# Designs tried in a protein design chat: VHH binders against q3afa8. Part 12

Target 1, 265 residues: q3afa8
Amino acid sequence: MDKASLGIGIFDSGVGGVTVLKELINLLPGENFYYLGDTAHVPYGSKSKEELLILGDAIIRFFLKLGVKMVVFACNTSSAITLPILKERYPVLMEGMLEPLRKNMPAKAKVGVLATEATVKSGLYQKKLMETNKFQEVYMIACPQYVPLIEKGIVSGKEVEEATREYFEPLLKEEVRDVVLGCTHYPFLTETIQKLYPKIQVIDPAAYVAREVYRKLKENKLLGENGGKVQFYVTGDEKSLKNLGSLYLGYNIDRVQKIDLEVIV

## First folded at step 21 (VHH)

Design z4
Fold by OpenDDE, look of step 22:
Structure z4 (fold): chain B 265 residues (1-265), chain A 125 residues (1-125)
Amino acid sequence: as target 1 above (265 residues)
Amino acid sequence: QVQLQESGGGLVQAGGSLRLSCAASGFTFSSYAMGWYRQAPGKEREFVATITSGGNTYYADSVKGRFTISRDNAKNTVYLQMNSLKPEDTAVYYCARVAVFLYYGSRIYPEADYWGQGTQVTVSS
């Protein structure tokens, strides 16, 4: 069995993971992808570790049943909480949102991070960044307006710009030039951010994830050559994936298959 | 090794002034934000003031207008000028290297990664 011909699984609790998918598609055109939005159980940020593990197990089993050579955790919460455990539990390559960035991001005196309130409050993101010793000052910006706007399909215009100006004010004051998108939704706003602040280097962790995925596949001689297909799955509502996913990917997502995760308690 | 050493604490009457100093070593001082925290008996440690590497300053509401944080990069020292002291200001004051700033709207929460041993400040009524 040629494992290299197997697909790559990508999952998120919602539509945010499509930003990661896009980067993977761009960098790995020879691969097939299975995208799973676990929309039935969103949000992940409010769930216990135990609950997340139960879901994680079910998700990994789902992908294994489909036949994957790698699973990408396109969810910050899962990357932080369950990935370290699940990678030891299943014999499949895994990658998450944080480690590729931590490993490969260049050192900077100052770095800004746009993130959800929950992410900022958790302390995990800044902790992990600081552990690298790559930064002297980390500015974590809670961006509570972004996800609601994005979910409404508002990725440009007055509201987004006003929010952006508010969020970037402290970053500009501190002369921060490198800003990390600390939420998988936020790449939807990259164009708007760059329009407002062309001198700011916007750093999308998804790009680092894609590169790391490539590296791992190459290292393991698992790079595909004849892929290019993407299958979309959801566990609940599909609207966000169809609408926002299509918008971000630049093509219409017409087929989304609803699935039930086999949860084992 | 990062070292922070506070000095300048002591007993002062209400309305009086003190100037705290913190000597830093073991890292590139000018590249880091510095700050002061305090802990009163039976209370949690609380943020007092911070100064970023860029020289921007932030204060707790309780000390705004009375305290001033400053730094001398040539001396690797951060200062806290405390004026109009109140009995409520009585605490152990800690110098800290501040590595993380959390922004929640207009609220800022500085987080330290290294701490000094602290210096006692007592304000009598």
Scores: ipSAE 0.852, ipTM 0.956, lowest interface PAE 0.3, mean pLDDT 94
Fold by OpenDDE, look of step 21:
Structure z4 (fold): chain B 265 residues (1-265), chain A 125 residues (1-125)
Amino acid sequence: as target 1 above (265 residues)
Amino acid sequence: QVQLQESGGGLVQAGGSLRLSCAASGFTFSSYAMGWYRQAPGKEREFVATITSGGNTYYADSVKGRFTISRDNAKNTVYLQMNSLKPEDTAVYYCARVAVFLYYGSRIYPEADYWGQGTQVTVSS
């Protein structure tokens, strides 16, 4: 079996990962994708490292059974916490949300990061960014209003704009011009953000992820040529994936297969 | 290597004033935010004031209106003017390079990546 014909696994705790999937599909039209939303075990941000590893192992095993040549961690939490460990445990290419950005993002004196409160509190994101020595000042903005709005399908309008204005106030004050979307949900708001702040460069890590995935596949001679299929999986509720995923991807997600990771966390 | 050296600490009576200085070296001073922290005996280190590379200043509520942070980029020095000092201000004051700012609504948490050795400030009643 031609290993290059194998698919790429993508997982997130929920629907946010579809923003990464979209970028991957766009850049890699010759690939098949398996998307897994681990909706049964949300939220990931409140879980221990041990719990996340249990889930991570199960997820990787799931993808390996399907036959994948690469697994993409479309989850910031997993990317930061479990990916470094899991990549040593399994002989499959892996990529996450942080490393592509860290590696390829140009140096800037100032950078803003919109993130969940949990992400900001964890300290891992800013730590990883600072380790690059690419930035002198990092402004981490907790955005607790965003995910709830997005999950309701509210990605434009007064509520989102008001929240955005609040979150961007300190960034503008400090003349920050580069703003990273530090949550996989946040690309849903890119248009709204750009509308409000057209001079701000919004940086979606998903784009960097897609490029890095392409690079790795190419380097390993694993680029697919006859792909274009996407299979969706969930471990719990599928509604969010079907509804919001369809909206973001621009087509109706008709089939979602429910799976059991057979783990207790 | 990054070096921060504080000076100007000492003993002062309540209501008095002190001016702390911090000489920085080993990095492009003007490109970084600087700050002051303090640690009282038996307490955790706490944020006092910060000044960004852009010159914006932020203060802890406990020192707002009394303390002023400033910087001289030509001298690679950050200052803390402390007026109306109180016994509660007694602490070791640390100069810091501030690299990260965490924003939780209206709350700001500056995080330092480098620290000075500190200078003792004692305010007597």
Scores: ipSAE 0.862, ipTM 0.957, lowest interface PAE 0.3, mean pLDDT 94
Fold by OpenDDE, last read:
Structure z4 (fold): chain B 265 residues (1-265), chain A 125 residues (1-125)
Amino acid sequence: as target 1 above (265 residues)
Amino acid sequence: QVQLQESGGGLVQAGGSLRLSCAASGFTFSSYAMGWYRQAPGKEREFVATITSGGNTYYADSVKGRFTISRDNAKNTVYLQMNSLKPEDTAVYYCARVAVFLYYGSRIYPEADYWGQGTQVTVSS
């Protein structure tokens, strides 16, 4: 089998990764995708490195069994913690959320980052950004209201707008003009954010990921020519993926396969 | 190389005033937020005050209304005016370059990436 004809694996702990999937589909129409939501083990942000590695190994093995030419970590936590290790363990192309952004984001004096409380608290995101020497001031905003609203399908309206105004207050005060969406759920709110703040450049890491994936595939002569298929998998509950995933992708996700990860301890 | 050098510390009586200075070099001073931290004996280092590149200031609750942070970009210097000093203000005061601000609702946590050597401030009762 021609390796270029193999699909691309995408995983996240839940539905947030569909925002990355959408960007990949748009930029890579010749590819087939396997999406895995590890909903049985959410949330990833509270897990230890060891736990995340165990899951990561199982996930990679799952994708390898399916036959993929690349695995995309559509999870910020896994991208930061396990991806660097897993890349050394398995002979398959891998990409995550952070490196494409770090590598390709233009330098700015000030940058805002919307993120979950767990992400902000971990310190990994801001650390990685600061290592680039592209920024003088990084403003990390914990956004605890966003994921719950998004998971309820509330991506517009008064409640989201009020939360957004609250989160952007310090950014506006500091005259920040570039704001990174530091959670894979947050692109659901892009339209709402832009409506409120049209002068702010909202930066979706997913766009950078898609471009980097394209670059790597092209460089390795692995670009597909006949794609367009997406298969969805979950390890636990499928409701969020079916409902919110369908909404974001613009088509109904009718079939989601439940799988069990082969965890090796 | 980033360098921060504090001065102005010393012994002062309760109710008195001190002005700390920090001379910065090795980076574009005006583009960075600066701050002051302090560490008392047996305690952890704590945030005191910060001033962003835009000139916005933030203070720890314990020093609000008594301390004032300011900067002179032409001199690459950040200052801490300390008034109404109390014995509990006794500590080593550190100048810092502040690169990251964490916002949790109304709470702000400035994080420094470079530190000075510190200057001793002692407030006698």
Scores: ipSAE 0.868, ipTM 0.955, lowest interface PAE 0.3, mean pLDDT 95
Fold by OpenDDE, fold request of step 23:
Structure z4 (fold): chain B 265 residues (1-265), chain A 125 residues (1-125)
Amino acid sequence: as target 1 above (265 residues)
Amino acid sequence: QVQLQESGGGLVQAGGSLRLSCAASGFTFSSYAMGWYRQAPGKEREFVATITSGGNTYYADSVKGRFTISRDNAKNTVYLQMNSLKPEDTAVYYCARVAVFLYYGSRIYPEADYWGQGTQVTVSS
């Protein structure tokens, strides 16, 4: 069997990963995708490294059983914490949210990052950005209002705009011109943000992820030619994935398969 | 290599003033935020003040109104003017290059990536 014909696994704790999926679909039309939302174990941001590793192992095993040629960690938490470990444990190509961005993003004196409180608190995001020596000042903005709004399907209007104005206040004060969406949910708000601040360059890491995935597949002669299929999986509630995923992807997600992760304790 | 060298510390009476200086080298000074931290005996290092590359300043609540941070880019130097000093201001003061700013609502947490060796400030009662 042509390994290049195998699909790409994408996982997140929820619906946020669909923003990554969309970019991957756009850049890699020849690929098939398996999307897994681990909704039974949300939130990931509050879990220990050990817990995340247990889940990570189970997730990788799940994808391996399906037969994938690559796994994309469309979860910032897992990308930062478990991906480096899991990458060494399993013989499958892996990619996450942070590395493609940090490696390929052009140097800027100042950069803003919108992120969840958990992401900001972890310190890993800003640490990794700073290690590149591409930035002199990194402004990490905790955006606790965003995910709840997005999960409710509120991606425009007064509430989002007000939150956005609040979050951008320090960025504007410091004349930041480049702002990274440091949560996979946040691309839902790209249009709203851009309308408010047309002079700001909004940077979606998903675009970098897609390019890096392409690069890796090409390098390994694993680019698919007959793709276009997406299969959705969840471990718990499917509602968010069906509703918001459909909205973002522009088509109805009708079929979501519920699975149980085989956790080894 | 990045180097930060503090000066200006010493013994001062309560109510007195000191001006700390930090000479920076090994990087494009004007492109970076600079800051001051302090560590008292038996306590954790705490943020005191920072000035961004754009010239915006932020202070810990404990020093607001008393301390002023400033910079001279031509001299690659950041300053901390400390007025109305109190015994509780006694600490080793560290100059720092501040590379990261964490915003939690109205709260700001500057994070340094390089530190000076520190200068002792002692405020006697």
Scores: ipSAE 0.872, ipTM 0.957, lowest interface PAE 0.3, mean pLDDT 95

Design z4
Fold by ESMFold2, look of step 22:
Structure z4 (fold): chain B 265 residues (1-265), chain A 125 residues (1-125)
Amino acid sequence: as target 1 above (265 residues)
Amino acid sequence: QVQLQESGGGLVQAGGSLRLSCAASGFTFSSYAMGWYRQAPGKEREFVATITSGGNTYYADSVKGRFTISRDNAKNTVYLQMNSLKPEDTAVYYCARVAVFLYYGSRIYPEADYWGQGTQVTVSS
């Protein structure tokens, strides 16, 4: 079996990872993808480090059974908290949301980051950004309302707008003009954010992730050919993936396989 | 090399005032947030006040209305005016450069990346 013909596993707690998947499909048309939304355990942003490690371990083992050459952590929470640990446990290539952002983000005096509570509390996201010496003031905004709303399919309207005004209030006070979407769900809210704050530059790291995946596969001589298949999996409810995910990807997700993760406590 | 040098500490009677100063060097002062933290004997260091590069100020609840942070970018200096001092304000006060601001709803947690050596403030009853 040729290692380059193995697929790429990509996971998120729910539908959010399709925002990364879209960029991967566009940049890497010769690859096969396995997308897993861990919808039985969404949201990840409220979970402990210990819970996230258990889930991440089970997800990687699932992908290894499918036959992957790389696992993409399309979850900022998992990328910040679990990837540094799990990469030492498995010989498969891994990429997440933080390192591509660090490598590709231009220098800015001030930057805002919308993120989950778990991402903010980890301290690792802001540490990664500060290591670059590209930023003088970093504003980390915990956004606990966002993922639950997005997973219900609520990406516009009063409830989202009220939450967004709350989260952006400190950014506006400090005249922050560059805001990173520090969760892979948050690109679903870009239209709402831009409607409310047209002068803010919204930065979605998903394209950076795709570029780094390409670089790693090329460097390891693992670029695939004649692929282009995407298989979708969930651990629980599939409605958000089929509906919102299909809309974002621009094609209908017909088949979603429900699976049970084998969790080791 | 970042250098932060506090001055202005001392002994003061309850109800009195002190003004702390912090001279900064080794970085572009006007581009960074600055702050004050304090540590009482046997207690953890705690946030007191911060002033962002844009001039916005934030205070711990325990000092609101009594303390005022300000900055003079021409002199690379940050100040803490402390009025209506109480014995509970007794602590070593540290000047800090603040690079990260964490927001959980209305709660703000400024995080320093550099500290001064501290200056003692003692408030007698």
Scores: ipSAE 0.792, ipTM 0.917, lowest interface PAE 0.4, mean pLDDT 92
Fold by ESMFold2, last read:
Structure z4 (fold): chain B 265 residues (1-265), chain A 125 residues (1-125)
Amino acid sequence: as target 1 above (265 residues)
Amino acid sequence: QVQLQESGGGLVQAGGSLRLSCAASGFTFSSYAMGWYRQAPGKEREFVATITSGGNTYYADSVKGRFTISRDNAKNTVYLQMNSLKPEDTAVYYCARVAVFLYYGSRIYPEADYWGQGTQVTVSS
């Protein structure tokens, strides 16, 4: 039995992890993926560390039953709080949103981050960037208009461009050239941002996650060759994954399997 | 090894002026934003002014139009010129190195990573 033919598990609290999945599919077309949206337990941002560990543990056990060689934490909260602990409990390779950013972000005097108001107020993203010692000035931009527009399917045009010009005004004033997409929704806006500001380097952490997954699989001689399938799972409502997920991936998600997590207290 | 040393504080009558200075060492001064914060007795430390590495300035509403922040990169020094002083400006003033800028619309919240020892400014009625 060839371990390289095992799949890659990817999870998020909902549909946001699809932005990571897309980058993984594009970079690793020979792999099989299992995507789980834990929609019965969303939102994760208000849950205790103990509850997040219980859920993360159940999700990893679910993926191990499916047969995976790696688990990707496509959730910023889970990556920060649970991944460091869960990697000590299980022999499976793991990757999250924050360490690939730390590893792959080039040293720059200044960096901008587009994020939700909640992310900016949490302090989580700026703390992770400051820990690198790669930046002298970090500009965190709260972008309250973006998620509502993206959820309506509006990712280009006048309203998005006006919001983008507003958010980028302080970045241009300070001559910031490197801008991180600090929300899993924002990769939908990359084309619009690049059209408006072709000289700004847009940095999608999902792309770094995909690169680190590739490197880990290659180093461990686990790259697959005969895959290309994606299986979708939810623990609750499937409508957002089928609608938003299909739009983002550019193809129809025909089947989503509902599962119950086996939680152990 | 980052060191920030304030000077120029003192006692002044309402309506008067003071100029604070902050000598910095232990880092590449020209690459960092600098700022001033203040703390009155019984109150939390609050933002006063910041100047980015590019020279752009931002002020708390309570001091806008009265205070001016500036920097001299050749001397590794940041300044706060305080005019039209009010008794409410009485506080310990801290020089700070500023690493993070939070933007909520037009509102900016600078966050410091290093602080000086502070210099007392007392404005008498």
Scores: ipSAE 0.756, ipTM 0.920, lowest interface PAE 0.4, mean pLDDT 90

